# Designs tried in a protein design chat: VHH binders against o28486. Part 31

Target 1, 243 residues: o28486
Amino acid sequence: MIGIIGGTHILEIKVLKDVEETRIETPYGTAEIDVGRVDGIDVAIIQRHGKRKDKPPHRINHAANFYALKSLGVKYVIGMGSVGALREEYSLPSLIIPHDYIDFFSGVTIYNDSLVHVTPGFDEYLREVLVEVARKISSFPVIDKGVYFQTRGPRLETKAEIAMIKSFADCVGMTAGSEATIARELGLSYAIVCTMDNYAHGIKNQSIDYREIVEKAKENARECLKIVEEAVKKVWEEKIQRT
Short names: E, the ipSAE of ESMFold2; O, the ipSAE of OpenDDE; V2, 0.75 times the mean of E and O plus 0.25 times the DockQ between their complexes.

## First folded at step 12 (VHH)

Design k3 (framework vhh_etentamig_d1; at its last look DockQ between E and O 0.83; V2 from the best seeds 0.73)
Fold by OpenDDE, look of step 12:
Structure k3 (fold): chain B 243 residues (1-243), chain A 120 residues (1-120)
Amino acid sequence: as target 1 above (243 residues)
Amino acid sequence: EVQLLESGGGLVQPGGSLRLSCAASGFTFSDWAMSWVRQAPGKGPEWVSGISGSGGDTYYADSVKGRFTISRDNSKNTLYLQMNSLRAEDTAVYYCARGPYTWESGWDYRGQGTLVTVSS
């Protein structure tokens, strides 16, 4: 079984066949997981913001989500996201597959009662799979290497904040760093592919409207999903079927 | 051997139209997304448009949206770019590329390009 974690845009796209909606109790809380198949491959999907869209970024229970996936036997988790571009040189829409991230303030961890220090990061194998797939079938430009800057949310960034972080990162989002950290702590492989649907505040002379951001993300979500579906097939063939 | 050959470029007046073609060979054309990228003198490459292997999905840069149309004929292994309402700022060498434009490598394969000049 391969795990997929995505945002609200996944709700509007029927990805799974033979879907079973489940709630899994974990030591960290309850996770909602849809289990089904993608082209005959067992897949578990989590909508990180909840199926009812009642989990804003700062309230997502990443520990419960990833622990639940692990309990189902998942070893590989592919994330889908929407981010703001921090570089005006990027053409939009685009896909980015970040190789590293900055997350100073989320504070997510499963190690609350012991002294354990892990070095987090995106899984290189999954990144390679995503990049390979994207380079073949993406209709968007692809940024195959970039730094993901995570803000806590839910509010968008000020111009001053973006002016600062653009010196250190290539895109800005609210969840990928947390997911990568928890995945690493739980021993899961995790990588993410994101659509860049808008420029971050102040990058270009554009007004930032949340509704507009959502609409663009929705429009571009299908392309991201195509990449993920193909990646799932590849991972299944290479890491699951052969074992 | 993978080959891409662009054609159809030329001199046009502002507001005019031009249709570019790209003949592909050496690979299974329908298995790959294709893209158009352009480069103006003194500027870096700019992604223009992308199309899925089947042709069912098309996307455009904001700078050309509503004016340009990307299409493909998989039976002929040919990629097209219909350019309408051309502007001076559209002047560039236009390249056909296999796969999407990538930030690090630019393209998987691309042709030699065809020059489009928009001038009064």
Scores: ipSAE 0.847, ipTM 0.929, lowest interface PAE 0.5, mean pLDDT 93
Fold by ESMFold2, look of step 12:
Structure k3 (fold): chain B 243 residues (1-243), chain A 120 residues (1-120)
Amino acid sequence: as target 1 above (243 residues)
Amino acid sequence: EVQLLESGGGLVQPGGSLRLSCAASGFTFSDWAMSWVRQAPGKGPEWVSGISGSGGDTYYADSVKGRFTISRDNSKNTLYLQMNSLRAEDTAVYYCARGPYTWESGWDYRGQGTLVTVSS
């Protein structure tokens, strides 16, 4: 079973079949998971913002979500997300597959009362799968490495915040650092492909409209879903069917 | 051996049209997204357009949107770029590339290019 975590349109994968909605209680809270099949491959799907879009970035229960995936036997989790560009030379639309992240402030962990330290990061095998798939089938330009800066949300970043971070990161979002950290703590492999849907505040001397960001993410999600579908197949063939 | 051969470039007046072709061989053409990338003299590469393997999804840089049309004929293993309303700033060598433009790693395979000159 392969895990997929993303936004509202993740269930629009064209070959997704036999979807069964479920709620799983975990030590960290309740997770909403849809289980189904992509081309005969069992998948467990999380809509990170909730099925009713009631979980803004700072209220996502990452621990519950990833624990629930683990309890279903998931070992590999592929994320999809939406980010703002920190570099004006990046064309839009495009995909970015970050190789590392900066997250000073989320503080997410499953280890609240014990002395456990993990070495964080995106899973390199999954990242390579995403890169290889994207370099074959993406209709958008692809940024096949970059640093993801995670902000807390839910508000968008100020111009001053963007001016500070653009020298150290290539894209900005609100979720992937938390997901990568929790996945690593739970022993799950995680990597993410993101649509680059907007320029971050001040990068192109433009104001930012959240509604416009949401519309762009919706329009670009189809391309990202194609990447995820093919990545699921590749992971299954290489790690599940062959082993 | 992957081979991409661009053709159809030339000299054209502003406002004119050209159609570029790219003959592909050495791989299963319909499995791959394709792109057009251009490089003006003294400048770096600029992504122009991309198309999915099936041809069902197309995307364009803002600078060419509405004027250029990417298409493909999978039965002939050929990629096309119809360029209308050409401007002086469209002057460049145009490259056919297998797969999307990749900013950090460059393109996967590309042809030798075909020169488009837009001048009075």
Scores: ipSAE 0.549, ipTM 0.831, lowest interface PAE 2.0, mean pLDDT 88
ESMFold2 (binder alone), look of step 12: mean pLDDT 82; pTM 0.834

Design k4 (framework vhh_7pa5_2; at its last look DockQ between E and O 0.01; V2 from the best seeds 0.00; counts 0 for: pae O 10.3 > 2, placed apart)
Fold by ESMFold2, look of step 12:
Structure k4 (fold): chain B 243 residues (1-243), chain A 120 residues (1-120)
Amino acid sequence: as target 1 above (243 residues)
Amino acid sequence: QVQLVESGGGMVQPGGSLRLSCAASGFTFSDWAMSWVRRAPGKGPEWVSGISGSGGDTYYADSVKGRFTISRDNAKNTLYLQMNSLKPEDTALYYCARGPYTWHSGFDYWGQGTQVTVSS
């Protein structure tokens, strides 16, 4: 079983079949998971913001979500996300597959009552799968590595915050660092592919129609979904089918 | 042996139109996204447009959106770029490339290019 985590509109996987919604109780709380199949491959899907979009970034129960995936036998988790660009020379739309992250602020961990240290990061095997798939099938440019800066949220970043971080990171978001950290603490492999839909605050002036922003985000999410669907097949063939 | 062969370039007046073709061989064309990339005099490569393997999804750089149309014919293993309302800034060597523009790794295969010159 392969895990997939993303936002609500990003999780509109067209080849997903036999979906069964379930709630799983964990020591960290209850997780909502959709179980189904991608081309006959069992997948477990988490909508990170909840099915009712009621979990802002700082309220996501990452521990419950990833524990629930682990309890279903998931070893590999592929994320989908949306980020702001920190480099004005990046054209949009693009995909970015980060290779590392900066997260000073979230503080998420399963080790609240013990002295345990892990060395977190994005899983290099999963990242290589995502890059290989994207280099074959993405219709628009791919930033095949970069540093993801995680802000705490839920508020958007100020211009001053962006000015401070843009020299040290390539994209900004609110979730992938937390996901990578918790996955590693639970012994799960995690990597993410992100759509780069907008420039971060102050990087460029963007006089654009809000309706066009929403339409572009939906189109960009489709590209990300295509990448994830193919990555699921590749991971299954290489790591699960061969055990 | 992957081969990509562009054709259809030439000289055209501002406001004119031109249609580029790219013949692909040596790989399963319909499995791959494809790109058009251009190199203006004294400048580095600029991604112009991309298209999914099926042809169902197309994307364009802002500088060409509304003027250029990418398409493909998977039965003929051919990629196309229809260029309308051409401007002097569109003058460049145009390449057909396999896959999307990849920021750090670039393209694995692309052709020799076809020259488009917009002047007079």
Scores: ipSAE 0.604, ipTM 0.838, lowest interface PAE 1.3, mean pLDDT 89
Fold by OpenDDE, look of step 12:
Structure k4 (fold): chain B 243 residues (1-243), chain A 120 residues (1-120)
Amino acid sequence: as target 1 above (243 residues)
Amino acid sequence: QVQLVESGGGMVQPGGSLRLSCAASGFTFSDWAMSWVRRAPGKGPEWVSGISGSGGDTYYADSVKGRFTISRDNAKNTLYLQMNSLKPEDTALYYCARGPYTWHSGFDYWGQGTQVTVSS
């Protein structure tokens, strides 16, 4: 079984066949997981913001989510997300597969009662798979490396904050660092493909039309999902089926 | 400086109506999608409705669809929310926000909010 973690846009996309909605109680809390199949492959999907969209970024129980996946026998987790671009030169929409991240403020960890230190990061194998697949089938530009800056949320960043972080990162989001950290602590492989849907605050002036944004976001999500589905197949063939 | 100032809140009985207004200043109003967001006691913020910069497209949460109507007057830099058939569950502090509903690019500015209370 391969895990997928996505945002709110995946709610509107039929991803799984033979889907079963499950709730898994973990030592860290309850996780909602949809279990089904993607092209005959067993997949578990988590909507990180909840099916009811009632979990803002800072309230996401990453520990419960990833523990639940682990309990189902998941070893590889692919994230899909939306981020703000920190570079004006990026063409939007684009895909970015971050190779590293900065997260100083989330403080997420499963080690609350013991002194354990892990070095977190994205799984390089999964990154390579995502990059390869994206380059092969994506209609969007693909940025195969980048630093993901995680803010705590739920509020957006000030101009001053963006002005600072743009010197150190390529995109900004609210969840990928936390997910990567928890995944590493739990011994899961994790990488994420992100759609850059907009420029971060103060990077580039944009006229924001709601309809346009919604439609683009949906399209971007579909594109991202297509990549993730192919990535799942590849991971299955290379790491699961052959073993 | 971007400013959003809500008004029009109050107390109404179930089934009643209110019309909220949001006065915007400090930016080109027509260039921005706008949203209404509400926060009920003990709950997180809930997106209620959105409208495109031109006003040509409107969107609603399922919980308010058919009852609420979002509109805007770009000449007056004002956002509106007509709330009909109000329910106790609609009780919340209502905010005017700049932008569409997203976690990463949603609302860069919020007003102070206007209180809506629906009670018998």
Scores: ipSAE 0.007, ipTM 0.228, lowest interface PAE 10.3, mean pLDDT 89
ESMFold2 (binder alone), look of step 12: mean pLDDT 85; pTM 0.868

Design k5 (framework vhh_etentamig_d1; at its last look DockQ between E and O 0.04; V2 from the best seeds 0.00; counts 0 for: pae E 14.0 > 2, placed apart)
Fold by OpenDDE, look of step 12:
Structure k5 (fold): chain B 243 residues (1-243), chain A 120 residues (1-120)
Amino acid sequence: as target 1 above (243 residues)
Amino acid sequence: EVQLLESGGGLVQPGGSLRLSCAASGFTFSYWAMSWVRQAPGKGPEWVSGISGSGGDTYYADSVKGRFTISRDNSKNTLYLQMNSLRAEDTAVYYCARGPYTWHSGWDYRGQGTLVTVSS
């Protein structure tokens, strides 16, 4: 079984065949998971913001989500997300598969009562798969590496904040760092493909509106999903079927 | 420079049909979702329809579902809106806009619009 984590856009797209909606109790809380098949491959999908869209970024229970996936036998998790571009030279919309991230604010961890230190990161194999697939089938430009800066949310960033972080990162979002951290702590492989649908505040002279961001993300999420589906097939063939 | 130029508007009787076109330039057309929005006299702007960059997905406001069809030809950098079964309440200036969402969300680019008048 391969895991997929995405935003609310997944709700509007029938991704799975033979879907079973499940709730899994974990030591960290309850996770909602849809289990089904993508082209005959067992897949578990989590909507990170909840099916009811009642989990803003700072309230997402990443530990429960990833633990639930692990409990189902998932080893590889592919994320899909939307981010703001921190580089004015990027053409939008475009895809970015980040190779590293900065997250100073979330503080997420499953190690609350033990002294355990892990070095988190994105899984390089999954990144390579995503990049290869994206370059093959996507109509969007593909940025094959970049630093993901995570803000806590739910509010958008001020101009001053963006002015600061653009010196260190290539895109900005609210969840990928947390997911990568928890995945690593749980021993799961995780990488994410992101759509850049808007420029971050102050990067270009454009209006910043939450609704605009969401709608652009929704549109381009379909493109992202195509990539993820093909990536799932590739991972299954290379890492699951052959083992 | 990004440019959007609408055409095809005019006077039509109720129940009639019109086809609007929007010529796009100055950006990679196929990368962007496009929308039609309209503004009637004395009313605020209303989102009408949207289409994905590839054209594979379309969506419509409830007010036009079943009557309007959005399409695009990426080889010609052109967006279309086929309007059938037109009603008086469809009278408005119709704008082509880059992006998938509503007027007040702040589209970065839109055209000058084309007037559609539905009257007996």
Scores: ipSAE 0.000, ipTM 0.250, lowest interface PAE 13.6, mean pLDDT 88
Fold by ESMFold2, look of step 12:
Structure k5 (fold): chain B 243 residues (1-243), chain A 120 residues (1-120)
Amino acid sequence: as target 1 above (243 residues)
Amino acid sequence: EVQLLESGGGLVQPGGSLRLSCAASGFTFSYWAMSWVRQAPGKGPEWVSGISGSGGDTYYADSVKGRFTISRDNSKNTLYLQMNSLRAEDTAVYYCARGPYTWHSGWDYRGQGTLVTVSS
């Protein structure tokens, strides 16, 4: 079974069939998971902001979500997300598949009462799958490497914050660092493909409107869905079908 | 299949001008930022100039600012580089590439490039 985590539009995967809603109790809380099939391949799907869009970035229970995926036998998790561009020269819309992240502020971990140190990161195999698929089928430009800076959210970044961040990172978002950290702590492989939908505050002469960012991300998410569908097939063939 | 075909290179005296072209096919050209990257003999690749997908924003390396002008015609799927006031150090193979990766070496170029030689 292959895990997928993304926004509410993720159930629009073109070949997704036989969706069954379930709730999984975990030591960290209850996770909402949809189990279905992509072209005959079992997938477990999490809408990170909740099915009713009631979990802003700082309220997402990452530990429950990834533990629930693990409890279903998931070993590979593919993320979808939306980010702001930190480089003026990036064309929009585009896709970015980050290779590393900076996250000073989330503090997420499953190790609240023990002295365990994990070296997290995005999974290189999954990244290579995402890059290969995206380059082959994407209608958007693909930026196949970059540093993702994670802010806590839910507020957008100030101009001053962006001025500080842009020297060290290529895109900014609110979730993928937390997801990569928790996935690694639970022994799961994780990587993400992101739509780059807007320039971050102050990078260009454009107003920042959260509603426009969300709507643009929704419109562009269908491109990510195509890539995720094909990536699921590739991972299954290469890592799971080999019995 | 993504194709990028550079042309317009040649031998030019110092102070002269050339216009490079890059014909693009196999992808949605207007969605992509594009760059010119050059490689001089014995050196690594050097980013020269970039332009947004719409053509509304242009960027230049300090070594060429004021002398080179990047442009594009999205109706013809063509990227251009106008090079004026050429110097011997501009001698290189010039590639067009998809993407604006000014800070690392992962430029996506597919053609053989076009040779520009500046010599008296």
Scores: ipSAE 0.000, ipTM 0.238, lowest interface PAE 14.0, mean pLDDT 85
ESMFold2 (binder alone), look of step 12: mean pLDDT 82; pTM 0.840

Design k6 (framework vhh_etentamig_d1; at its last look DockQ between E and O 0.81; V2 from the best seeds 0.74)
Fold by ESMFold2, look of step 12:
Structure k6 (fold): chain B 243 residues (1-243), chain A 120 residues (1-120)
Amino acid sequence: as target 1 above (243 residues)
Amino acid sequence: EVQLLESGGGLVQPGGSLRLSCAASGFTFSDWAMSWVRQAPGKGPEWVSGISGSGGDTYYADSVRGRFTISRDNSKNTLYLQMNSLRAEDTAVYYCARGPYTWHSGFDYRGQGTLVTVSS
């Protein structure tokens, strides 16, 4: 079984069948998971902001979500998300498949009562799968590595925040660092492909309208879904069917 | 064995039109997204347009949106770029590429491109 985590449009995967909604109790709380199949391959799907879209970035229970995936036997989790561009020269739309992240402020961990230190990161195998698939089927440009800066949210960044961040990162979002950290702590492999749908505040002297950001992300999510569908097939073939 | 052969370039007046073609072989054409990328004299490569394997999704750089149309005929293994309302700034060698432009790896082209010169 392969895990997939993304926004509301994740259930629009064309070959997704036999979806069963499940709630799983975990030591960290209840997780909402949809179990189904992508082209005959069992998948477990998390809508990170909740089915009711009631979990803003800082309220997502990452520990419950990833524990629930682990309890279903998932070892590989593929994320999809949306980010703001920190480089003016990036054309939009594009995809970015980050290779590392900066997250000073979320503080997300499952180790609240013990002294355990992990060194997290995006899983290199999954990242390579995502890059290989994207190089074959993406209809628009791909930024095949970059640094993801995670802000806490839920508000968008100020111009001053972006001016500080842009020298050290290539895109900005609110979730992937937390997901990568929790996945590592639980022994799960995680990587993410993101649509780059807007320039971050102040990068191109344009207005920042959250409604417009959401609309662009919706239009481009189809591309990410294609990448994720093919990545699921490739991971299954190489890591699950083979072994 | 992968081959991409561009054609259809030439000298054209500002405001004119050209249609570029790219004959593909050595791979399953319909499995791959395709791109047009151009390189003007003295400049680095510039992504122009991309199209999904099925042809159902198309995307354009802002500099060409509304003037250029990408298309493909999977039965003929051919990619096209219809270029209308051409401007001097469109002067470049145009390359057909397998897959998208990738920022850190560039793009996968196999031909020598086709020169488009826009001059009065």
Scores: ipSAE 0.617, ipTM 0.856, lowest interface PAE 1.5, mean pLDDT 89
Fold by OpenDDE, look of step 12:
Structure k6 (fold): chain B 243 residues (1-243), chain A 120 residues (1-120)
Amino acid sequence: as target 1 above (243 residues)
Amino acid sequence: EVQLLESGGGLVQPGGSLRLSCAASGFTFSDWAMSWVRQAPGKGPEWVSGISGSGGDTYYADSVRGRFTISRDNSKNTLYLQMNSLRAEDTAVYYCARGPYTWHSGFDYRGQGTLVTVSS
């Protein structure tokens, strides 16, 4: 079984066949997981903001989500996201597959009662799979390397905040760093592919409207999903079916 | 051997139209997304448009949306770019590429390009 974690865009796209909606109790809380198949491959999907869209970024229970996936036997998790571009040189829309991230303030961890220190990061194998697939079938330009800057949310960034972080990162989002950290702590492989649907505040002379951001993200979500579906097939063939 | 050969470039006046073609060979054309990228003198490459393997999905840069149309004929292994309402700022060498442009890896394969000049 391969795991997929995505945002609200997934709600509008039927991804799974033979879907079973489940709730899994974990030591960290309850996770909602849809289990089904993608082209005959067992897949577990989590909508990180909840199926009812009642989990804003700062209230997502990443530990419960990833622990639940692990309990189902998932070893590889592919994330889908929407981010703001921090470089005006990027053409929009684009895909980005970050290789590293900055997350100073989320504070997510499963190690609350012991002294354990892990070095988190995105899984390089999954990154390579995503990049390879994207380079073949993506209709968007692909940023095959970049730094993901995570803000806590739910509010968008000020111009001053973006002016600062653009010196250190390529895109800005609210969840990928947390997911990568928890995945690493739980021993899961995790990588993410994101659509860059808008420029971050102040990058270009654009008005930032949340509604506009959502609409663009929705429009581009299908393309991202195509990449993920093909990536799932590839991971299945290379890491699951052969074992 | 993978080959991409662009054609159709030339000199046009502002407001004019031009249709570019790209003949592909050496690979299963329909299995790959294709893209158009352009590069103006002294500037870096700019993504123009992308199309899925089947042709069912098309995307455009904001700078060309509503004016340019990407299409493909998989039976002929050919990619097209219809350019309408051309502007001076559209002047560039236009390249056909297999797959999307990737920021750090560049092009999987790219043709030699065809020059489009928009001038009065």
Scores: ipSAE 0.808, ipTM 0.912, lowest interface PAE 0.5, mean pLDDT 93
ESMFold2 (binder alone), look of step 12: mean pLDDT 82; pTM 0.846

Design k7 (framework vhh_etentamig_d1; at its last look DockQ between E and O 0.84; V2 from the best seeds 0.77)
Fold by ESMFold2, look of step 14:
Structure k7 (fold): chain B 243 residues (1-243), chain A 120 residues (1-120)
Amino acid sequence: as target 1 above (243 residues)
Amino acid sequence: EVQLLESGGGLVQPGGSLRLSCAASGFTFSDWAMSWVRQAPGKGPEWVSGISGSGGDTYYADSVKGRFTISRDNSKNTLYLQMNSLRAEDTAVYYCAKGPYTWRSGWDYRGQGTLVTVSS
């Protein structure tokens, strides 16, 4: 079974069949998971913000979500995200598949009462699968390496914050660092493909209209879905079916 | 061996039209997304348009949206760019590319390009 975690557009996967909604109790709380099949491949899907859109970025129970995936036998988790561009020379829309992240502030962990240290990161195998797929089938430009800066959210970044971080990162978001960290702590492999839907605050002379951002993210998420669907097939063939 | 041959460039007046073609060989054309990228004199590469392997999904840079149309004929292994309402700033060498534009050089999978000059 392969795990997928994304925003509200994740369930627009056209070949998703036999979907069963379920709630799984974990030591960290309850997780909402949709279990189904993509082209005969068992898939567990998490809408990270909840089915009722009631979990803003700082309220997401990452531990419950990833533990629930693990309890279903998932070993590989592919994320979908939306990010702001920190580089004005990048064209939009585009995809970014980050290779590393900066997350000073989320503090997410399952190790609250024990001395355990993990070395976090995006899984390089999954990342290379995403890169290979995107470089073959993406209809818009691909940034196949970059640093993801995670802010705590839920608010967007100020111009001063963006001015400070743009020297050290290529995109900004609110979730992937937490997801990568928790996945590694639970022994799961995780990587993410993100749409770059807008320039971050102050990067270009743009009026920020959140309705336009939402519409662009919806359109661009369909491209990410294509990438994720093909990546699921590739991971299945290479790591699960081949054993 | 991958080969891409662009054609159809030339001199046109502002407001005119051109249709570019790209003949592809050496790979399964329908499996791959394709792109048009242009390079104006003294400037770096600029992504123009992209299209999915099936041809069902198309995307355009804001500078050409509404004026250019990307298409493909998978039975002929050919990519097209219909360019209407041409402007002086569209003057560039146009390249087709196998796959999406990337920040690593896509030049390894492109032809020698076709020059489009928009001049009065």
Scores: ipSAE 0.620, ipTM 0.854, lowest interface PAE 1.4, mean pLDDT 88
Fold by OpenDDE, look of step 12:
Structure k7 (fold): chain B 243 residues (1-243), chain A 120 residues (1-120)
Amino acid sequence: as target 1 above (243 residues)
Amino acid sequence: EVQLLESGGGLVQPGGSLRLSCAASGFTFSDWAMSWVRQAPGKGPEWVSGISGSGGDTYYADSVKGRFTISRDNSKNTLYLQMNSLRAEDTAVYYCAKGPYTWRSGWDYRGQGTLVTVSS
């Protein structure tokens, strides 16, 4: 079984066949997981913001989500996301497959009662799979290496904040760093592919409207999903079916 | 060996139209997304448009949306770009690329390009 974690854009796209909606109790809380198949491959999907869209970024229970996946036997988790572009030279829409991230303030961890220090990061194998697939089938331009800057949310960034972080990163989002950190702590492989659907505040002379951001993300979500579906097939063939 | 050959560029007046073609060989054309990228003098590359292997999905940069149309004929291994309502700022060398444009690394493969000049 391969895990997929996505945002609200997944709600509008029927990804799974033979879907079973489940709730899994974990030591960290309850996770909602849809289990089904993608082209005959067992897949578990989590909508990170909840199926009812009642989990804003700062209230997502990443520990419960990833622990639940792990309990189902998942070893590889592919994330889908929407981010703001921090580079004016990037054309929109684009895909980014970040190789590293900055997350100073989320504070997510499963190690609350012991002294354990892990070095987090995206899984290189999954990244390679995503990059290979994207380079073949993406209709968007691709940033195959970039730094993901995570803000806590739920509010968008000020111009001053973006002016600062644009010196260090390629895109800005609210969840990928947290997911990568928890995945690493739980021993899961995790990588993410994101659509850049808008420029971050102040990058270009454009008004930032949340509604507009959502609409663009929805429009571009299909392309991201294509990449993920092909990636799932590849991971299945290379890491699951052969074992 | 992968080969991409662009054609159809030229001089046009503002408001005019051009149709670019790209003949592809050396790979299974229908298995790959294709893209158009342009580069104006003194500027960096700009992604223009992308199309899926089947041709079912097409996307455009905001700067050309509503004016340009990307298409492909897989039976002829040919990629097209119909450019309408051309503007001075569309002046550039246009490149056909195998797969998407990748920022920093460029492209898997591209042709020599065809020059489009929009001028009164």
Scores: ipSAE 0.876, ipTM 0.943, lowest interface PAE 0.4, mean pLDDT 93
ESMFold2, look of step 12: ipSAE 0.614; ipTM 0.853
ESMFold2 (binder alone), look of step 12: mean pLDDT 81; pTM 0.829
ESMFold2 (binder alone), look of step 14: mean pLDDT 82; pTM 0.840
OpenDDE, look of step 14: ipSAE 0.859; ipTM 0.935

